# VHH binders against Grifin (GRIFIN), part 4

Target 1, 144 residues: Grifin (GRIFIN), of Homo sapiens (Human) (a4d1z8)
Amino acid sequence: MAVQSKAFCAGGLAPGWKLLVQGHADSGEDRFETNFLLETGDIAFHIKPRFSSATVVGNAFQYGRWGPEQVSSIFPLAPGEPFEIEVSWDAEHFHVYAPEHKVLQFPCRQRPLGATTRVRVLSDHCLAQVELAKRGLSWGDRGY
Key: E = the ipSAE of ESMFold2; O = the ipSAE of OpenDDE; V2 = 0.75 times the mean of E and O plus 0.25 times the DockQ between their complexes.

## First folded at step 1 (VHH)

Design e13 (framework vhh_etentamig_d1)
Fold by ESMFold2-Fast, scan of step 1:
Structure e13 (fold): chain B 144 residues (1-144), chain A 121 residues (1-121)
Amino acid sequence: as target 1 above (144 residues)
Amino acid sequence: EVQLLESGGGLVQPGGSLRLSCAASGFTFSDYAMSWVRQAPGKGPEWVSGISGSGGYTYYADSVKGRFTISRDNSKNTLYLQMNSLRAEDTAVYYCARETIYVDSGYMDVRGQGTLVTVSS
């Protein structure tokens, strides 16, 4: 059984905001995902680390179907170590960062961003904290 | 139709070894990462080990690291778990699982029926 953390974004996602996810990954913790959701239950953006392959997968679920996966081999999580990932967005893309790494850039397949009104993080054993915040200095902006 | 069939469980003494097998059918086996998950009597499921589609990457729960080895033979569509230095706390039903994507609308692990491993004297 996964533990679920939810955030509600009245008026939908606004450019200039970010999602910060912090947690602790146990060895083989494969029950960790972040979903950006429409009111319909469709998923505008799905991020899933796969510990079994050491990859990060991005996808979208729309009209009853998953689209083509984007797979990144930049794997910012180590079993047993704390992690921090940041998701930001603009009109064209979702951007996923870890400290000193750009992990994934995923095209916004659902428009406008205002249609995406909910964020959900699923993890085992409450291993993740989730924060929606206005962007100041993201990992991509740091340059190192 | 996706099917996973586990075998190789049984009764073994502490310190002994067993090898579990999982025969996969109904999908392109090499395209999916695979895992072993166990459930001890009266407890929830515990992830044990995972392996990438190619077999190039393997991962283990801290409780089994150094004792268990996951492997696969993509030519035979078969996943293996070699279990060494078995302990009483390894007693569980062991399930083979195909790569997980879990969402509120319904992508989940495909799991087999499980195979029972009992470690006792």
Scores: ipSAE 0.006, ipTM 0.154, lowest interface PAE 9.8, mean pLDDT 73

Design e14 (framework vhh_etentamig_d1)
Fold by ESMFold2-Fast, scan of step 1:
Structure e14 (fold): chain B 144 residues (1-144), chain A 121 residues (1-121)
Amino acid sequence: as target 1 above (144 residues)
Amino acid sequence: EVQLLESGGGLVQPGGSLRLSCAASGFTFSSYEMSWVRQAPGKGPEWVSGISSSGSTIYYADSVKGRFTISRDNSKNTLYLQMNSLRAEDTAVYYCARVEYTWGSDAFDIRGQGTLVTVSS
């Protein structure tokens, strides 16, 4: 059975905040995904790694359907190594970062960002934890 | 070696009915939530319906609610979709999908080759 972690954003996603996802994948068979949810159950942003292809996939579930996948070949995870992924957002995009890398930039396809009120992380064997944090400097903002 | 094999599609007139089946093998079917997903010509995939591992919790897309019924038989490793009052907009390839982590459904995990449903006069 998949293990579920939840975070709630009362009033919707706010500028200047970020989501941190930290964990440890023991093997390339370990599975996890992160969903940013509307109260309707629509998914404003879905992101998951595919270990078999070494890709990160982004998508949205809107109006009863999945849209076209956005696929990134920047794969910041390795079996047996701790990982840290940061998701931030603005009115036009979700931004996904890992240390030293910008992984993915996903357009906001749905309604205004403030309608996204929940984050859900599903993971095999409780391998990931989530945190909502006020953004100071993200990996992308540090000028590496 | 996870395999899903859909069947039951065909040509029907508007207002008609079809029953789709999906035979599962290579995994413990009774331990997984299952979904039906469709893809109409020239469009992206659309989630249709989902069912919990025990069959006790069922979900439907608004476009099919009241017309379609999802069910499963864990003793036969088979998923079903009963489609009634079919409309031209239901024309699509229908896929059986195993839900791995996505809330309600995930068309991109494991799915079969699909079965074509054409609703036309």
Scores: ipSAE 0.000, ipTM 0.137, lowest interface PAE 11.3, mean pLDDT 74

Design k01 (framework vhh_3k1k_2)
Fold by ESMFold2-Fast, scan of step 1:
Structure k01 (fold): chain B 144 residues (1-144), chain A 119 residues (1-119)
Amino acid sequence: as target 1 above (144 residues)
Amino acid sequence: QVQLVESGGALVQPGGSLRLSCAASGFTFSSYAMRWYRQAPGKEREWVAGISSAGDSTSYEDSVKGRFTISRDDARNTVYLQMNSLKPEDTAVYYCAAYVDWGYEFDYWGQGTQVTVSS
């Protein structure tokens, strides 16, 4: 059975917010991906763990084509174990984090960021839970 | 009602060719990008090919590049996947997908068509 979680971001992605994805990887061959989408169905940011190679892939699908992949060897997932992935964004990059790891930094190929209005997490046998939340102050932002 | 119906899947020998079709209805087909995906037993679903809404841009997964060609016929609301030089590794159920906005649904999948490459 396919599990799909969707979120709608009225007005598009705004700096200062994040997407938290929590789940359980059922097996190393299960499908799992997170997409940030435009109304046209183009994908501003696609992130997908590949269990077979123990890599996390980032890409964008624009104008009928996938661009060059960014591949990270920082692989925060293990078959059968719970995981937590956080995606945040600014005007220049999407940032992917796992506990104690910065997994991937992906340039925003689709601009403006406000044109990206939807988030979809798809999983065939992995449970994925999605939360859009306001990002707390980063370490560098905390001052008086 | 939005509907995608794949057809053309068959048993073929290695080196053979097949043309898959995906007939779309219930939405403005010409306004949306179309994609083909595949899923082999025990494997994750893999993106195979994509074509822009205007039909002027196409893209392919590396393992099929040069062997597969995606095209569309907007007058017939159909997207095609021409598959040449088929390999046993191409054995999978092939799915057509349209990225459409239907309320809070922005992706539509067909039921799939089975391609088996075996000698």
Scores: ipSAE 0.000, ipTM 0.139, lowest interface PAE 12.9, mean pLDDT 76

Design k02 (framework vhh_3k1k_2)
Fold by ESMFold2-Fast, scan of step 1:
Structure k02 (fold): chain B 144 residues (1-144), chain A 118 residues (1-118)
Amino acid sequence: as target 1 above (144 residues)
Amino acid sequence: QVQLVESGGALVQPGGSLRLSCAASGFTVSSYDMRWYRQAPGKEREWVAGISSDSGSTSYEDSVKGRFTISRDDARNTVYLQMNSLKPEDTAVYYCAVDWGYEYFDYWGQGTQVTVSS
């Protein structure tokens, strides 16, 4: 797989911002994931759709090991169809949303957010759009 | 240190059966999605089968559905691919892959050669 998109966040992730990922799932085993990384190469938040089980997995990689994964059965993707996933964050959690659904809430195991300075989206398919944007009215950030 | 070692590849006649094994070290297979891929000479690598970390749910490429079965033995930290009713077009090097979500997505084994011919 190639890195499809990457962004650098000087000073680290800022509260009130979000990552929006749009694309197409061409098959039931498309390889794609989103990683929020520290300068050390540790992964503060890893999110990956698993088509084989129709689940979305969240985890973190720190100090040479993966932690306990969190698994959501709310699966917003389907083979051959377009998708939208929004990731937002606050000091305590990463939040994953799809249209009309809260998919996953993952505790920030590596704090502070300022230590997370890179985000990468890896995929075997072409992504329509990947962007860091200030949150406004959306499924995940309505109501504070 | 992560390592995947595939084995079980052989020459087999059309209609035969073969079981491939993928022995993992340095991580626990039940904690990750595991997949089998194959690559025939002159062709791109293609996905064959997958088994999920959470439930052990399985999925397959259309051309192998009903003939191949992916499974795992958590106690032995090993993933298997049972191949039945083999056809000449199944001839390929078969690779085991873990989807662990690090820097560049997956770690691949060295592969095991399957040849289906008389």
Scores: ipSAE 0.000, ipTM 0.156, lowest interface PAE 11.0, mean pLDDT 75

Design k03 (framework vhh_3k1k_2)
Fold by ESMFold2-Fast, scan of step 1:
Structure k03 (fold): chain B 144 residues (1-144), chain A 118 residues (1-118)
Amino acid sequence: as target 1 above (144 residues)
Amino acid sequence: QVQLVESGGALVQPGGSLRLSCAASGFPFSDYAMRWYRQAPGKEREWVAGISSGGDSTSYEDSVKGRFTISRDDARNTVYLQMNSLKPEDTAVYYCTAEYWGDYFDYWGQGTQVTVSS
């Protein structure tokens, strides 16, 4: 059975915001994916843990094809354990963090970020919670 | 370029068997769930069978349960539909489609004709 969480970002992705994904990986076969999407259905940023290889993959889908994968060997998930993944963004990159780890930095191939208006989190046999949260109000704040 | 190509359709007698194949290219096949649909003349497309990414779960429309088996070969980027005990009402064009866990990227093949008659 698949679980799906959706979020809509009115006006597109804005600086100073982040996506927090919290869940539980029931087994090494469970899928856990996050997609940032444009209205066209193109994926500005796709992130997917692969338990079989203990890697985290980033990619984008544009004009009917996937681009070059970026693969991180920093794998912060374990079967049967709760996990927390945070995605933040600026004009040039998506940044993926997990507790105690900087996992992945992915170039923004779809610009401007305001064109990316939807977030989809997919899980199979997992519990997933999705939150859009504002990091801080002022530049230099200690909030994040 | 995303492409799905169905093959294996033929004319068969009632009670016969066929194996359909769908060859995929242009996307990471193993990450996609695969589905078979069919469409008979004058009817809407109906779902027939589905297989999850990775192949660990399958599902079937009630009228084909026990007769049809869906499987996949991720090394060959191919999904199969084994059809046994075919009936005249199974006559249709069969289509494969790739579903990216919620249909943001639906891809359809051109179909393969299955005819069940004497």
Scores: ipSAE 0.000, ipTM 0.180, lowest interface PAE 12.2, mean pLDDT 76

Design k04 (framework vhh_3k1k_2)
Fold by ESMFold2-Fast, scan of step 1:
Structure k04 (fold): chain B 144 residues (1-144), chain A 118 residues (1-118)
Amino acid sequence: as target 1 above (144 residues)
Amino acid sequence: QVQLVESGGALVQPGGSLRLSCAASGFTFSRYDMRWYRQAPGKEREWVAGISWSGDSTSYEDSVKGRFTISRDDARNTVYLQMNSLKPEDTAVYYCAAGDYYEWFDYWGQGTQVTVSS
């Protein structure tokens, strides 16, 4: 059985806010993904760790198809260990951080950001906590 | 409609080889990670091998590493599992699975039986 966490952004994604995802990966084959969604069901930004390649994949789903993947080799998950992922955004990019690392920078293919009103975190065997918070000191702002 | 159809399972002697195939239809095969799992009688399904959507990355469960090779042919919408140096403990029903990016639920086939016995 899946564990699902949801967050709703009534006015859409706003500059100066971030998503914090904290959890614990039970095994190297856990299903885990974070999706930023429109009301249409299109996905403005999809983040998925791939244990098979030790990579983090970013993509977007628009008009019934996935686009080209953007892949990062900075892999912040390890079997049996806690993880923390921060996603922040501006008008041009989604930014994915792990503690002291910038994991991925993904161009915004879906505009405007105000059309993105939902966040969904899916996990199979890991427990995840999700928080929307006003961005203060992002890891990028700390010089990471 | 999404469909995965496994084939190639057979009875083989220890030390033998088999190539399993999984034919996919009803989704954009080239955009999905593909995986092989197996299930022996009385056991849960276990992951065996995986290949990324691009084919650039493969991964294996430790007990099959060096003996099994996963590959894909996107023109044929097919993923393969080449199994060498088969052992009695490899006896299981082998299942193909595709990741669903839009919904995280995997698509599964019906399986193909591999029996390794003298």
Scores: ipSAE 0.000, ipTM 0.119, lowest interface PAE 14.6, mean pLDDT 75

Design k05 (framework vhh_3k1k_2)
Fold by ESMFold2-Fast, scan of step 1:
Structure k05 (fold): chain B 144 residues (1-144), chain A 119 residues (1-119)
Amino acid sequence: as target 1 above (144 residues)
Amino acid sequence: QVQLVESGGALVQPGGSLRLSCAASGFTFSDYWMRWYRQAPGKEREWVAGISSAGDYTSYEDSVKGRFTISRDDARNTVYLQMNSLKPEDTAVYYCAKDLGWEYSFDYWGQGTQVTVSS
């Protein structure tokens, strides 16, 4: 069984905004993923926590193919525990943060960000809240 | 130091055409994607069109596909938006934007240019 949350970014990803994903993983299954999609069906940015290896994977799908994976060992999730992941973007990179950690910085292989009009969060046995919001005061610092 | 100056906005009859220009300075224009946004009174700013740094890829918001064309002239540091088959719903202030890094606290460096499509 899979649960999905969709967000519409009419006009594409806007600079100075972020995607906040908050949830609670029920299991260690590797089916939690976030995809930033172009209307063509290409994926500008795919982010997937892999519980089996305790890694976070970033990749992009273009021309019918996945590119080389970027793998981070900074793993901010635990089965049965609440989590928070923030994805933000600029001209050259997607930035992935968790509380007190920068998890991943992924180059924009597909340009422009304005062509990315949909976000899909897929989770299997994982409750997730998805919010598009303006960036906070401090880059990568979510504390007060 | 980055500056973008939009021009070309006017009052146009429905079904008419208009060409907007954006003159850029303060950065290496040919290295960046350029985008057009618009904002109608009381609405959020929305993305309209984008063009790659090489000019070989363009993208559009669904409501303007087939009617608007974005182009660039790197020798003149200028990006253009050709608008055809204009509708009253296209009435807005149009802004151009560089593909922005987080170092900026605002997305637009110009005053924008007003496009009004009369009913």
Scores: ipSAE 0.000, ipTM 0.106, lowest interface PAE 17.5, mean pLDDT 73

Design k06 (framework vhh_3k1k_2)
Fold by ESMFold2-Fast, scan of step 1:
Structure k06 (fold): chain B 144 residues (1-144), chain A 119 residues (1-119)
Amino acid sequence: as target 1 above (144 residues)
Amino acid sequence: QVQLVESGGALVQPGGSLRLSCAASGFTFDDYAMRWYRQAPGKEREWVAGISSSGDRTSYEDSVKGRFTISRDDARNTVYLQMNSLKPEDTAVYYCATYDEWGRGFDYWGQGTQVTVSS
């Protein structure tokens, strides 16, 4: 199966907005990930669930190199089950939530949020939908 | 320019062994995870084995676990697939590819090498 990818152009990340990723993941594949990108190809924030280890990995790709990984043992996904992941951001961190779980808090290592203009979701065997939406009554936004 | 070149494919009898090699050039090899894929006649291409960019982690498709071993030599820019206890159903063209663990979508592919397992 070919890698399925979706890319969305935005006016840059602004506080008060969120990314909603919804999909259906099937077991055995480690290739389901979301990348927040600069036009240079640098990745301001990379998030990858690993079903084999039941962990969620966060990282950033800058200056031709991956940085140190942050690994969360909070794994809100199950093979074959529908999932929802919400990513929000502020000046200091990216915040990753699933229903009733705060999964990961990742420091902003990139340039100002406005330089992050694209989102790409990659999956091998996962049907995923991605939406950029203005935050309101988000379960990941103070109602966590 | 990026290039992956597979070698080592051959005709072998059931129960035999082969070692495939994939020589890489034109990119920073040790920054990439590497994978082997195969495609049998009339079937879809399937993933076979993978090795992380650091070499610390390997993974295998269920039908080859315990029979195939993936390894890498970063000094030689080469990834290997050692195949033991070969079965007729292992007959396929074997492809070497990068696997960008972090999702940049810049995976490179070789041309493939033919493995035939038959008496």
Scores: ipSAE 0.000, ipTM 0.103, lowest interface PAE 14.2, mean pLDDT 75

Design k07 (framework vhh_3k1k_2)
Fold by ESMFold2-Fast, scan of step 1:
Structure k07 (fold): chain B 144 residues (1-144), chain A 119 residues (1-119)
Amino acid sequence: as target 1 above (144 residues)
Amino acid sequence: QVQLVESGGALVQPGGSLRLSCAASGFTFSSYAMRWYRQAPGKEREWVAGISSSGGSTSYEDSVKGRFTISRDDARNTVYLQMNSLKPEDTAVYYCAVTYEVGYTFDYWGQGTQVTVSS
């Protein structure tokens, strides 16, 4: 039994936006995935924390195959504790952050970003809230 | 229960044509992209073609471009692969696939249909 949250990006992902995922891991056996998807079913970016190895894995599923995994040893989750993960992107990379940690930087293998129109978060016995938001403006920025 | 059932495989001579069909059930077919794969004896399964949920976008492996055409009929819950100008190297078991999310992301495959191209 997994709990699923979805977000839709009309016109596809735009640089400068972010995804915030907040939740609570009941145990070290809980499963949690975030997938950024195309209409073809390809996954532009897959993020999966692995409690068994205390690692965060990033990958992409394109043209019927998983590519090489990028593995981070920065593991921001703990059983029984609330967590917060932020994913932002630009034309070159997806960036994964946790409070006070840069967890992972993943090259954009799928281009253009506008082809990525869906985000899905799956969790097993974890409560997760998902928010898609425009990244904050810096002093001197003019556009949104 | 997700099921995919391929049909249409046959023995055909080089230069011939075949149309494969894949009948889908157990999920909302029109909401999902569909793909075709093939596996020749002693080789890994390789991607052949894909079609978006809307049918507005298609994609193909380089060796089949211009020869194969993928299409779908959502009223019949069926995806097709039209194969023209068949070559001996196209001999393989052809599989229909969908990525369906119930719990975690995973792929469903059919049982396959055998295509043999031989003179």
Scores: ipSAE 0.012, ipTM 0.232, lowest interface PAE 8.7, mean pLDDT 78

Design k08 (framework vhh_3k1k_2)
Fold by ESMFold2-Fast, scan of step 1:
Structure k08 (fold): chain B 144 residues (1-144), chain A 120 residues (1-120)
Amino acid sequence: as target 1 above (144 residues)
Amino acid sequence: QVQLVESGGALVQPGGSLRLSCAASGFTFSDYAMRWYRQAPGKEREWVAGISGSGDSTSYEDSVKGRFTISRDDARNTVYLQMNSLKPEDTAVYYCATVYDSGYEVFDYWGQGTQVTVSS
């Protein structure tokens, strides 16, 4: 069974905000992904951890198709452990952080950023809490 | 009980114009983004155009930009595709689809399609 958490960004993604995803992975085969979406259903930014390869994949879905995957070998999840992933953004990139790591920097393929108004987290056997928060002392602000 | 019914498909000559309609029922139309897809003989179904639930955002496949226009009339629960400067390569069955807030999934609801043939 899949569990879905949703958040709505009225007026679209804005500078100075971040998405915090916290959860607990039950097993190394849990399906987990985070999508930043437009009203058309296009995905401005897709993040998927792959336990089998211990990688984090970033991609975008535009105009009916997926683009080239960007793969990071920095893997912030472990089976049975709580995890925390922070996503922040600027005009040029999405930035993905874990507590001690800068996981991924993904170019904004979908512009303008204000057209991205929805966030969806899909979990299979994994409970995730999703929060949009005003950025303060984030790992990104410290040069991570 | 969502239903989508396409109409307007016809045989037209190259350079001609055609307007397709998609009548929607069984859901709150104004809350949903709408898309047009097409499928030519022997080819996979491809995306053509999309419009947001608010109507404020539209998007198009590169080969139809400047020639096709998607629009909607929420009072009539209808989405339209205005096709201008038609080419033989535009020959296909055209499908209307609803877009939920999931870019990952194929659309839950499709129409039966309407045939457009561009030939002399």
Scores: ipSAE 0.000, ipTM 0.170, lowest interface PAE 12.7, mean pLDDT 77

Design k09 (framework vhh_3k1k_2; at its last look DockQ between E and O 0.06; V2 from the best seeds 0.00; counts 0 for: pae E 12.8 > 2, placed apart)
Fold by ESMFold2-Fast, scan of step 1:
Structure k09 (fold): chain B 144 residues (1-144), chain A 123 residues (1-123)
Amino acid sequence: as target 1 above (144 residues)
Amino acid sequence: QVQLVESGGALVQPGGSLRLSCAASGFTFSSYDMRWYRQAPGKEREWVAGISSGGGSTSYEDSVKGRFTISRDDARNTVYLQMNSLKPEDTAVYYCAAEDYWSGYYDSSFDYWGQGTQVTVSS
């Protein structure tokens, strides 16, 4: 897989911000993952879809190994259709949302959030882009 | 040398049960996600069940949910598939695999397949 998109979080992840991942998977064979990384190369939060099982998987890589997977059966993607995934965070959890769905809540295994400074999206034939945005400026917060 | 060896396939009648085993060697089994696939005559290979490294998460194809259970024994480097309430539609060669990438940053898996074990569900 190649890095398709990246974001840099100076000073680390701050509560009140979010990452918006938008893309298009051409087929159920496409691979796509989003990683939130520390300077050490450890992954504080890894999230990927598995089209073969229609699941979304969360994990973390630390101390030279992957931990236990968290698996969600809420699968907001379809081959050939554009997708939008929002990841937000607080001191205790990463929260994953899709339109009309709460997909996954993943405990922060690596603390503090200030140590997590990079976001990388990797894909194999999947087009994806990321945007770091202030969470309180979402559409719903402005109108109602 | 990496090797995956499936066993436990047999002829059973509808409603019967079987437990398949897959013995792994040549790699650090406990660090890898393991999957079961099946292939019926004239059909493409189909994913059946998966279990994460450490065994904390399992997943299943819709047609087998509630009937099949995947488990692993890391001390024996073995993954299992317990199949209950077998149907004629479950007739296939069953394969185990270590084939999913954990991450493009840390590729800890590979496309390793066994030769398969035949399950036939027929009276």
Scores: ipSAE 0.021, ipTM 0.335, lowest interface PAE 5.3, mean pLDDT 77
Fold by ESMFold2, look of step 2:
Structure k09 (fold): chain B 144 residues (1-144), chain A 123 residues (1-123)
Amino acid sequence: as target 1 above (144 residues)
Amino acid sequence: QVQLVESGGALVQPGGSLRLSCAASGFTFSSYDMRWYRQAPGKEREWVAGISSGGGSTSYEDSVKGRFTISRDDARNTVYLQMNSLKPEDTAVYYCAAEDYWSGYYDSSFDYWGQGTQVTVSS
């Protein structure tokens, strides 16, 4: 089953929040991606695991084209295993974490950050559970 | 209206080359993975190649690796399949496909399909 999860960020993205994504990829050909979107169809931040090269790719789509990729070799995902990824942002960067790892830091190419009003998490055959939360302000961030 | 229109299919000699195009309309093309499939007479439809919405990741079925290249032009809303060193075994109707990103659940791996373009490799 292909699964889509969406969030609408009224007033746009603001610093101090995070997106928590939990999911599962059944094969290396399955699509899993997270897109931070503007109403124009531009993509402020695109993040996608690339199982063929064991990398996590970040990019943006502006002015009718993709920009240069940012590629991380920190790849804490495996086909058939559950995963957890956290994306947070400030005025200057998107930050991607997995448990025990900083995966990627991607400069914001689209300004202002508040023009980005939608987040979409897509997968082919992986149930993606998503949560938008305020970082460091709730009991939900506590671990052992 | 969402539309995918394949073109470029033809009769070609073994060892020849052909480029297929798939023109898309009615959706935000840049946010979709695109894939090519083919269906030979009397056989099931089979995956051939895929390209990510970022354009930086491609994948291929083993029998076409090194011969076929998938690419996309997001400014023209078009995905391509360059087919080199064609063999009689490549004879099929070729389809492009995209996911429906506006629905929450999918019945198959891709919700939008073209009508196909015929490729015949014969001397």
Scores: ipSAE 0.000, ipTM 0.125, lowest interface PAE 12.8, mean pLDDT 74
Fold by OpenDDE, look of step 2:
Structure k09 (fold): chain B 144 residues (1-144), chain A 123 residues (1-123)
Amino acid sequence: as target 1 above (144 residues)
Amino acid sequence: QVQLVESGGALVQPGGSLRLSCAASGFTFSSYDMRWYRQAPGKEREWVAGISSGGGSTSYEDSVKGRFTISRDDARNTVYLQMNSLKPEDTAVYYCAAEDYWSGYYDSSFDYWGQGTQVTVSS
């Protein structure tokens, strides 16, 4: 990946927070992924838009292996256009949003949330924003 | 020039113990997560254990939990794998790998790999 960004959650993922990511893709072959990680390197939640197939994949990597993939056909992202993704979480699920869409609901396979302390975003292109923020009145907080 | 050199592999009996070492050079060792992998004949390379930069966290494959312990000595640029209660199914070439924070797990990409050391568990 050409561009990488990171965010730290010193005390682990906290309720009432979310990840904001803004990026873009130029073609269906472009790569983009977001990973929520433990200090061990395990991945509590992996999000990968597949532009070529217009799907979003969610998964986790634990104990040396990938779990079963969860695939969403809700794909409000388009090559050649900037995109925005919000990821929120509670004790039971990660929630992935794009404008006007709930893209994916992924179970927390790694518990507790506090064990997840890192966020990495990888992209073939520059990332306009990677930010941890408190949940508020943004579109991602709506009940889509 | 970057090097990872594994050592300690040997032939041992079931129930025996072995300690692997991986000596690193040519990069900022303390900044990397370190991993042990193993590859048995005819099988794919599999993750065994990991330790974070700073050594604050460790993780293990299910089959080795309670038997293997990963540790690191940053002053010596060395990562270790203590293997107890060894089983025949632990027979494999064991590899040391270094992963920068920015390395992606999705494609199983690590920055640096060792050449491996042979561990054989047999009666």
Scores: ipSAE 0.019, ipTM 0.349, lowest interface PAE 5.7, mean pLDDT 87
ESMFold2 (binder alone), look of step 2: mean pLDDT 81; pTM 0.809

